# Ledger of designs, part 22: VHH binders against q96fz2

Target 1, 269 residues: q96fz2
Amino acid sequence: CGRTSCHLPRDVLTRACAYQDRRGQQRLPEWRDPDKYCPSYNKSPQSNSPVLLSRLHFEKDADSSERIIAPMRWGLVPSWFKESDPSKLQFNTTNCRSDTVMEKRSFKVPLGKGRRCVVLADGFYEWQRCQGTNQRQPYFIYFPQIKTEKSGSIGAADSPENWEKVWDNWRLLTMAGIFDCWEPPEGGDVLYSYTIITVDSCKGLSDIHHRMPAILDGEEAVSKWLDFGEVSTQEALKLIHPTENITFHAVSSVVNNSRNNTPECLAPV
Short names: E, the ipSAE of ESMFold2; O, the ipSAE of OpenDDE; V2, 0.75 times the mean of E and O plus 0.25 times the DockQ between their complexes.

## First folded at step 1 (VHH)

Design j2 (framework vhh_8pnl_2)
Fold by OpenDDE, second read of step 2:
Structure j2 (fold): chain B 269 residues (1-269), chain A 121 residues (1-121)
Amino acid sequence: as target 1 above (269 residues)
Amino acid sequence: QGQLVESGGGLVQPGGSLRLSCADAGFTFSDYDMAWYRQAPGKERELVARIYSGGSTNYADFVKGRFTISRDNAKSTLYLQMNSLKPEDTAMYYCAATYYSGSYLPDYDYWGQGTRVTVSA
């Protein structure tokens, strides 16, 4: 996964992340660094995206079932990195393979510390290689949305009003991530950054791409992944597998350029 | 910047064997997924074998048990033992390394310059 969409306004995004804590109380995640949230239809590595993480990471003795929402840098910068510029990292940390997560120091160490997060997105993009050509067809991949009788397919949103309705009730994609905290050698703010765990693609997606993000489908999966206080690493890793609960549609080549940030990026063609 | 250097290629008769080596410099070898690719004249580059940082392996269908990919992390070296070579195996063989393995060639962080394998009677 090298491209996502996360364009919802902050308030809408927050509401979409409503959850129940272990006591059954309905809650909204609290924001950390909300000003770093930059909505975009076209998110690339090194950009900031919102993730969910346990409050226990920030507050001693906090209820680990409580969630914080924070923009983090896409591309995990390991805490041990000694260069002053994260861009000087010589290896790609955009993704972490599930099968080797425990073998790579950059991911194993933070995971062992319970630094699990849920990366939020409208969906993600993948490119299908066209046989016989160097051309690739992009697809937008996301959770199936609940068809409200009145809300036509994303493609049928002929009116701005209908479009807004679709997004107001949009089920966000919840991807399993690992984050780390990096302190610049020269001082400054701590950098929070994340990697997305990837798995082999489900059968439905296999024709498009052979790998997919590890999607946490449902509140229970999300809660268990985040709750590092009660759920061990071993148990959490059991949640990491392909899911068939995905839908997709072809989109235009507009998304190919990471500079394009318009609704056309995810619009069906 | 990391560098991969292949060696071990050459001319061999059908049914013969070769052992390719790929030595790395400039990156933490043990953390990388490694792969062998090959490219025959007029054909696209194709995956031959892959070995993940954890030691798991996968092979292309045409390998059919003839090739074995292995790694020595202490020596920072990748190997491809090729047995029962066929004329169809004639190609430039490339070593590749990636911290995260994607599906496309551009996903690799490092590529070698290649070593030529010629299988000819």
Scores: ipSAE 0.030, ipTM 0.509, lowest interface PAE 3.6, mean pLDDT 89
Fold by ESMFold2-Fast, scan of step 1:
Structure j2 (fold): chain B 269 residues (1-269), chain A 121 residues (1-121)
Amino acid sequence: as target 1 above (269 residues)
Amino acid sequence: QGQLVESGGGLVQPGGSLRLSCADAGFTFSDYDMAWYRQAPGKERELVARIYSGGSTNYADFVKGRFTISRDNAKSTLYLQMNSLKPEDTAMYYCAATYYSGSYLPDYDYWGQGTRVTVSA
């Protein structure tokens, strides 16, 4: 996973993240640095994306089941990185393979500190290699959406007026991530950055791409991944596996260039 | 095999400079993330520098401050400006392209045939 859409206005995104804490109380996540959230139909590595993480990471003695939503840089900068410019990382930390996560220092260390997050997106993009050519067909991949009289899945919305209604009750894609905190050696604000854990593709996506993000399907899985105060690393890693509860449709090549940021990026072709 | 053509390699003395170019032969250059890799004799291929379709860059530690990667989308050309060259920079240099490089081991769709850089007295 190396391209996502996360275009919802901040207020709509916040409501889409409504959840229940451990006591059953209905809550909205509280924002950290909300002004750094930049909605886009075409998010690439090094851009900021909203993630959910436990309040306990910021507040001593906080209920670990309560959630913060914060923009973080896509592309994990390890806490031990000693250069002054994080864009100069020599290896790619946009994704983290599930099978080697405990073997890589860049991921094992923050994971041991409980630095688990849930990466939010409308969905993600993958490029299918077409047999016999080097051409690739992009697809937008997302959770199945609940169909109503006035809002269907995005793949079923055939008119512009129906597209606007789809987003009112959109189920955001929730991907398992690991984050770290990097302090610039020359001073300045701490940089929060994340990686998306990847797994083998499910049967439904195998014709599109051989890998997929580790998707946390449902609030119980999301809650357990985030709750590092109650759920150990070993237990949380049991949540990391392929899922079949996913859908997709082909999109235009407009999405190929990450500078393009329009609804055409995710519209069915 | 090949839709990318590298040029600009050659023999230079330590401290010299070279500019490598990589020309696109037929794909939509501006849509691709581009990279320079190198392979020294007896060693594995390693990333030198990467430039995303959006313009941001990454560099290997061993070239920071000496090499600059850039792209010209109108000319469909990728560049690597190499300054203060060292004998350790002697390698075959390869250009690579992919729609995105968002993985620990990015899968590149296109590779060039390489251009030779030799740094010796």
Scores: ipSAE 0.000, ipTM 0.262, lowest interface PAE 14.2, mean pLDDT 84

Design j3 (framework vhh_8pnl_2; at its last look DockQ between E and O 0.01; V2 from the best seeds 0.00; counts 0 for: pae E 16.5 > 2, unsure alone 63.3 < 65, grease 25.5 > 24.2, placed apart)
Fold by ESMFold2, look of step 3:
Structure j3 (fold): chain B 269 residues (1-269), chain A 120 residues (1-120)
Amino acid sequence: as target 1 above (269 residues)
Amino acid sequence: QGQLVESGGGLVQPGGSLRLSCADAGFTFSDYDMAWYRQAPGKERELVARIYSGGSTNYADFVKGRFTISRDNAKSTLYLQMNSLKPEDTAMYYCAREGYYTSGTYFDYWGQGTRVTVSA
């Protein structure tokens, strides 16, 4: 996974993240650094995207079931990194394989500190590699969506008002992530950055690509992944597996250039 | 990003064997899926075999049963054992470290290739 769409306006995104705390009360996540949120149909590594994390990471004795939403840099910068420029990392931290997460220092250390997050997106893109050529077919991959009595699917939106209705009720993709906090040696704000955990693709996606993000399907999975105060690393890792509860459609090559930030990136072709 | 260096190519008789090696001087070899591709003159580059970081393998139909892909993560080295070679196997063989999409492209890292010639 190396490309996502996360294009909703901040207030729409926030409402889509409504959740229940451990007492069963409906809440919205509280933002940190909302000015760093940059919505786009076409997010790539090194850009900021919103993630959910426990309030306990920010406030001593806070209720660990309460959620914060914050933009973080895609591409985890380990807390032990010694250079002044994160682009000097000599290894790729865009993704973290689930089968080796406890063997890689960059991921094992923050995971042991409970630095689990949920990466939010409309969905993600993958490119199907064609045999015998370098040509590739991009797909947009997302949770199945609840359809209205009128057409509520992406491909069926035939007017601006129908498009707005599709996205007002969009079920955001929720991917398991690990984050870390890096203090620049020259001073300045702490850098929050994340990696997306990957697993083998489910059968439904195996013809597109052999890997997929670890998807947290439903509020119980999301709550357990986030709640490092009550859920151990060992228990949380049981949540990391492929899911078949996923759908997709082919999209045009417009998405290939990450500078293209337009609805065409995810439109069916 | 890393540098991939293939070796082990050469001239062999039909029915012979070769073992290709690909050394990766990079830091994180064990994190990557690796593959061998080949390209005969005037033809498109084609997948020969792939080995995932977890050890699972996949082979093109035309080479199943004759070639074996393997990896040694401690040495950061990818191998292709080629048995029962045929003249049709004559090609430039490339090692590839399979990449991820950044900046709108799928970025594979490729070696310079090693030549395999099977003469009658």
Scores: ipSAE 0.000, ipTM 0.151, lowest interface PAE 16.5, mean pLDDT 84
Fold by OpenDDE, look of step 3:
Structure j3 (fold): chain B 269 residues (1-269), chain A 120 residues (1-120)
Amino acid sequence: as target 1 above (269 residues)
Amino acid sequence: QGQLVESGGGLVQPGGSLRLSCADAGFTFSDYDMAWYRQAPGKERELVARIYSGGSTNYADFVKGRFTISRDNAKSTLYLQMNSLKPEDTAMYYCAREGYYTSGTYFDYWGQGTRVTVSA
């Protein structure tokens, strides 16, 4: 996974991430560093994207089932990295393979510390190799959505009440991630960065691409992945597998340029 | 709850200029795609210009380089600079907050509008 879409406004994104804590209370995640969030139809590595993580990572006595939403840098920067510039990292940390997660220090160490996160997106992009040509067809891949009557109509929200209902109907893709905290040698703000765990593709996606993000499908899977206080690393890793609960459609080549940030990126062709 | 309030409309002669403003209150302005629409008497509402949260812009064919949509995120304000105005540009102008997904424009939120009259 090398490209995602996350274009929802912060308030909509927050509502879309509504959850129940372990006591069964309905909650919204609180934002950390909301100013670092930038909506985009075309998110690439090194950009910031919103992730969910346990409140326990920030507050010592917090309920580990409570969630925080925070923009983090895509591309994990290990805490032990000693260079002043994260871009000088010589190995790719955009993704972490599920089969080698425990073999690589850059991922094993933060995972062992419970630094699990859920990466949020509208969906992700993959490119299919076209037989006989050097051209690749991009696809937008996402959770199946419930069709609303107002889908595709201009001007449907006459009241604030209707506005919220219409906007809140999108189901966000929830991908398993590992994050780390890096302190710059020269001082400054701590950098939070993440990698997306990848698995072999499901059967439905296998013709497009052989690898896919580890998708956490459903509230239980998301909760268990985030709750490092109650769920061990070993148990959490059982959640990492391919899912068939995915849909996709072909999109235009507009998404090929990472500078393009318009709805054309994810629109079906 | 967010409100959009348009201003800057008025009477102008052909060839003149106006600058419309749309002020936002109650939502994170920088996160939203914004647009200007207009509705002339007896006609349907039509898109004039759109500016995405990322800063890219789109214009209707009739604009032909005469109008410029811009935004100031710090002020939570949307602008439409209109130059070389024509009588056919006479309309009520509305600003809108927009959402989009794979099916197209998913929803929009409208202001009350500001009237632009182009007459000799």
Scores: ipSAE 0.799, ipTM 0.898, lowest interface PAE 0.5, mean pLDDT 91
Fold by ESMFold2-Fast, scan of step 1:
Structure j3 (fold): chain B 269 residues (1-269), chain A 120 residues (1-120)
Amino acid sequence: as target 1 above (269 residues)
Amino acid sequence: QGQLVESGGGLVQPGGSLRLSCADAGFTFSDYDMAWYRQAPGKERELVARIYSGGSTNYADFVKGRFTISRDNAKSTLYLQMNSLKPEDTAMYYCAREGYYTSGTYFDYWGQGTRVTVSA
């Protein structure tokens, strides 16, 4: 997973993340650094994306089931990194393989500290290799969406007004992530950065790409992944597996250039 | 189309039993966490029981040991088995499809409710 869409305006994104805490109390996640959130139809590694994490990471004695939403850098910078410029990290930490996560120091250490997060997206993009050609077919991959009389369909959207209806009731993709906190050696603001855990692709996606993000399907899985105060690393890792509850459609080559940031990036062709 | 429809409510004597049903015809039932809420006249709506898409359950303290929530994904139906009913259980009972994602509200869909009255 190397390209996503996360384009919802901040207020719409916040409402899409409504949840219940351990006591059944209805809540919206509280923002940290909301001004760093940059909506885009075409997000690449090293950009910031919104993630959910437990309030207990920031507040002593907080209920670990309560959630914060914060923009974090895509591409985990380990806490032990000693250089001044994190972009100079020689290891690609955009994704973390589920089968080696407990063997790699960059991921094992933050996992031991409970630094689990849920990475939010409208969906993600993958490029299908076509045998015998240099051309690749991009696909937009996302949760199956609820059809309602008030919501629109991606395929039926012909105008800006119709596109608004598509997003009003959109179910965001929830991907399992690991984050870490890096303090610049010369001082400055702490950098929060994350990696997306990957698994073997499910049967439905195998013809598009051989790997997929570890998707947390439903509130039970999301809650257990985030709640490091009550759910151990071993128990949380049981949630990491391929899922079949996913859909996709082919999109145009407009998405290929990460500078393109329009609805055309995810529109069906 | 696609609205939750509750049934099974009625008048019952203290100590009696009722089984509530909630049918969902318009959406992928098995993908959602489901819940039963209740609201007595002049009171706030309160959670009675929740069942996650994965099958685990959670109950309010005031119904533990008396009520059982269950689901039949093949029939797209949610159930609440209510035993040892008390006058304090008198309320409108609502079926809710609870999603992590919602635009503008904490809940996806509510039904119209089914009335449960416990009295001699």
Scores: ipSAE 0.000, ipTM 0.117, lowest interface PAE 19.0, mean pLDDT 83
OpenDDE, second read of step 2: ipSAE 0.780; ipTM 0.888
ESMFold2 (binder alone), look of step 3: mean pLDDT 77; pTM 0.772

Design j4 (framework vhh_8pnl_2; at its last look DockQ between E and O 0.38; V2 from the best seeds 0.00; counts 0 for: pae E 17.2 > 2)
Fold by ESMFold2, look of step 3:
Structure j4 (fold): chain B 269 residues (1-269), chain A 121 residues (1-121)
Amino acid sequence: as target 1 above (269 residues)
Amino acid sequence: QGQLVESGGGLVQPGGSLRLSCADAGFTFSDYDMAWYRQAPGKERELVARIYSGGSTNYADFVKGRFTISRDNAKSTLYLQMNSLKPEDTAMYYCAAVPTYYGSRYEYDYWGQGTRVTVSA
């Protein structure tokens, strides 16, 4: 997973993240650094995307079931990194394989500190290799969505008002991530950055690609992944597995160029 | 479907130079991130240098300015200029490529068969 869509305006995104705390009260996540949120239909590594994390990461004695939403850099920069420019990392941290997460220092260390996050997106893109050519067919992959008779799908929106209705009730894709905090050696703000955990693809996606992000399907899974105060690393890792609760459609090659930030990137073809 | 083919390896004395080339007749190089790896006998394959589709480069620490990665997209050729060669540089050298638009892969999808570099008297 190396391309996502996360295009919702901040207020719509925030409402889509409504949750219940451990006492059963409905809440919205509290933003950190909201001005760093850059919505786009076409997010790539090194850009910022919003993630959820426990409030306990920021406030001593906070209720660990309460959620913060914050933009973080895609591509985990380990806290021990010594250079001043994160692009000088000698390895790719866009994704982290679930079967080796406890073997890689870049991921094991922050995971041991409880630095678990939920990466938010409208959905992700993946490219299928077509037999007999070096060209590839991109797909947009996302949770199945609740539809109404008139405006239940992405392809059904034919006006700005109908487009707004499709996305107002969109179920965001919730992917398991690990984050770390890096202090630039020359000073400045601490950099928060994340990796997306990957697993083998489910049967439904295996013809597109052999790997998929680890998807947290439902509030129980999301709550347990985030709550490092109550859920151990060992228990949290049991949440990491493929899911069949996923759908997709083919999209045009417009998405191939990461500079293209238009609804066409995810429109069905 | 094309494949990567390396050339330019051979025997060289310590302190000498070699230029490795990698050609791929099946792909547009500008859409790919590319790299050189090496594997000494009995050792694991290790990164030597990386060049991104936008032109940025990245080198392993042991290179220490001795090697330069480059590419010529018009000729669909990747290069590794190797100067001040040492006996510990003896290895099979491999060319690797991955499409930039995959985004989710940290492995290179395409590999050549390798070219041998031997540094000895």
Scores: ipSAE 0.000, ipTM 0.169, lowest interface PAE 17.2, mean pLDDT 85
Fold by ESMFold2-Fast, scan of step 1:
Structure j4 (fold): chain B 269 residues (1-269), chain A 121 residues (1-121)
Amino acid sequence: as target 1 above (269 residues)
Amino acid sequence: QGQLVESGGGLVQPGGSLRLSCADAGFTFSDYDMAWYRQAPGKERELVARIYSGGSTNYADFVKGRFTISRDNAKSTLYLQMNSLKPEDTAMYYCAAVPTYYGSRYEYDYWGQGTRVTVSA
């Protein structure tokens, strides 16, 4: 997973993340650095994307089931990185293979500190290789959406009002992530950055790509992944597996250029 | 759009047991996380136990070890087995359903009418 869409306005995104804490209280996640959130239909590594994480990461005695939403840099910069410029990191940390999370220091260390997050997206993009050519077909991949008279459908939206109906009830994709905190050697703000855990592709996606993000399907999985105060690393890793509960459609080549940021990036062809 | 109907409440002596049931009539039970809440006289409604669609459970500290929540998706029924009942367990018990993902669909929470549990010597 190297490209996502996360375009919802901040208020719509916040409502889409409504949840219940362990005491059964209905809540919206509290924002950290909301001004750093940049909606886009075409998010690439090194850009900021919103993640959910436990409030306990920021407040020592907080209820670990309460959630913060914060923009983080896509591409994990380990806490031990000693250079001044994170872009000079010699290896790619956009994704983290599920089979190597406990073997690689860059991921094992933050995971041991409970630095689990849920990466939010409208969906993600993958490029299917076509036999006998270098051409690739892009697909937009997302949770099945409940179709209602009010919600409409993505392919039928023809006005701003109709598009609002699609997105007001959109079920966000919730991907398992690991984050770390890097303190610049020369001073400055702490950098929060994340990686997306990847697994073998499910049967439904196997013809598009051989890998997929580890998707946390539903509040049971999301709450356990986030709650590092009550759920150990060993128990949380049991949530990391392929899922069949996804859908997709082909999109145009407009999405290929990461600088294109329009609804055409995810519209069905 | 769906209805939850609780049953099994009644009067029991301290130390007794009751089994509450909650039957669904009108939605796909397996697509919902289910919970038991209670409201004692003069107090706010509080979560007693939750069971997710995948079977994981959460319990309030005050019932842990005494109550067991379970579900039967084939019968579209939620249960609460209550053992070692105490006078402080006296309350109206409510069944609730939320979709397996919450988000902007929080308006689809379903509640039953409640069943009364009285624990009295």
Scores: ipSAE 0.509, ipTM 0.790, lowest interface PAE 2.4, mean pLDDT 88
Fold by OpenDDE, look of step 3:
Structure j4 (fold): chain B 269 residues (1-269), chain A 121 residues (1-121)
Amino acid sequence: as target 1 above (269 residues)
Amino acid sequence: QGQLVESGGGLVQPGGSLRLSCADAGFTFSDYDMAWYRQAPGKERELVARIYSGGSTNYADFVKGRFTISRDNAKSTLYLQMNSLKPEDTAMYYCAAVPTYYGSRYEYDYWGQGTRVTVSA
């Protein structure tokens, strides 16, 4: 996974992340560093994206079932990194392979500390190699959406008003991530950064690409992944597997350029 | 279809140095992420180093600062400076390229024929 979409306004995004705590009380996640949230139809590594994480990471003795939403840097910077510039990392941390997560120190250590997060997105992009050509067809991949008479579909959004209605009830993609905290050697703010765990693709996506993000499907999976206070690493890792509960459509080549940030990026062609 | 051509391989003593080159033909070099792979006899092909179009680099764990990947977009050439070579570095070295919009993490669209590096006393 190298491209995502996360374009919802902050208030809409927050509402979309409504949840029940362990007591059954309806809650909205509290924002940390909301000013770092930058909506975009075309998110790439090194950019900030919103993630969910347990409140227990920030507050001692907090209820671990409570959720915080925070923009974090895509591309995990390990806490032990001693260079002043995160871009000088000599290994790829955009993704973490599920089969080697426990073999890589950069991922194993923060995971062992319970630093699990849920990366939020409208969906992610992947490119299919075209037969006989060197060209690749991009696809937008996301959770199936419930079609309501009022919300319509992405393909039916023929007006700004209809477009807003579609996204107001959008089910966000929830991807399993690991985050770490890095303190710059020269001082400054602590950097929170994340990696997306990847797995082999489900059968439905296998023709597009052989790898996919580990998707946490449903509130229970999301809650268990986040709740490092009650759910062990071993139990959490059981949640990491391919899912068939995904849909996709072909999009234009507009998304190929990471500088393009328009609705055209995820629009069906 | 683009073509990659590796050069610079040869026989070198342990502790010696080599500089590999990969020349681009038939595609826009600046629009590709590039990588060096190697394959030793009886072993699987493995990543050595990667350089993105933006200049960022990644290295395999076994490199340990001995190798440097770089690119010259004006010359459409990829380089691998290899220092402190070890017998374990003996392999066929391959150049690979993938469009930047897709990324170089999974698949490469173009491969060279390889250049042989032999490290022996």
Scores: ipSAE 0.020, ipTM 0.374, lowest interface PAE 5.6, mean pLDDT 88
OpenDDE, second read of step 2: ipSAE 0.017; ipTM 0.378
ESMFold2 (binder alone), look of step 3: mean pLDDT 78; pTM 0.799

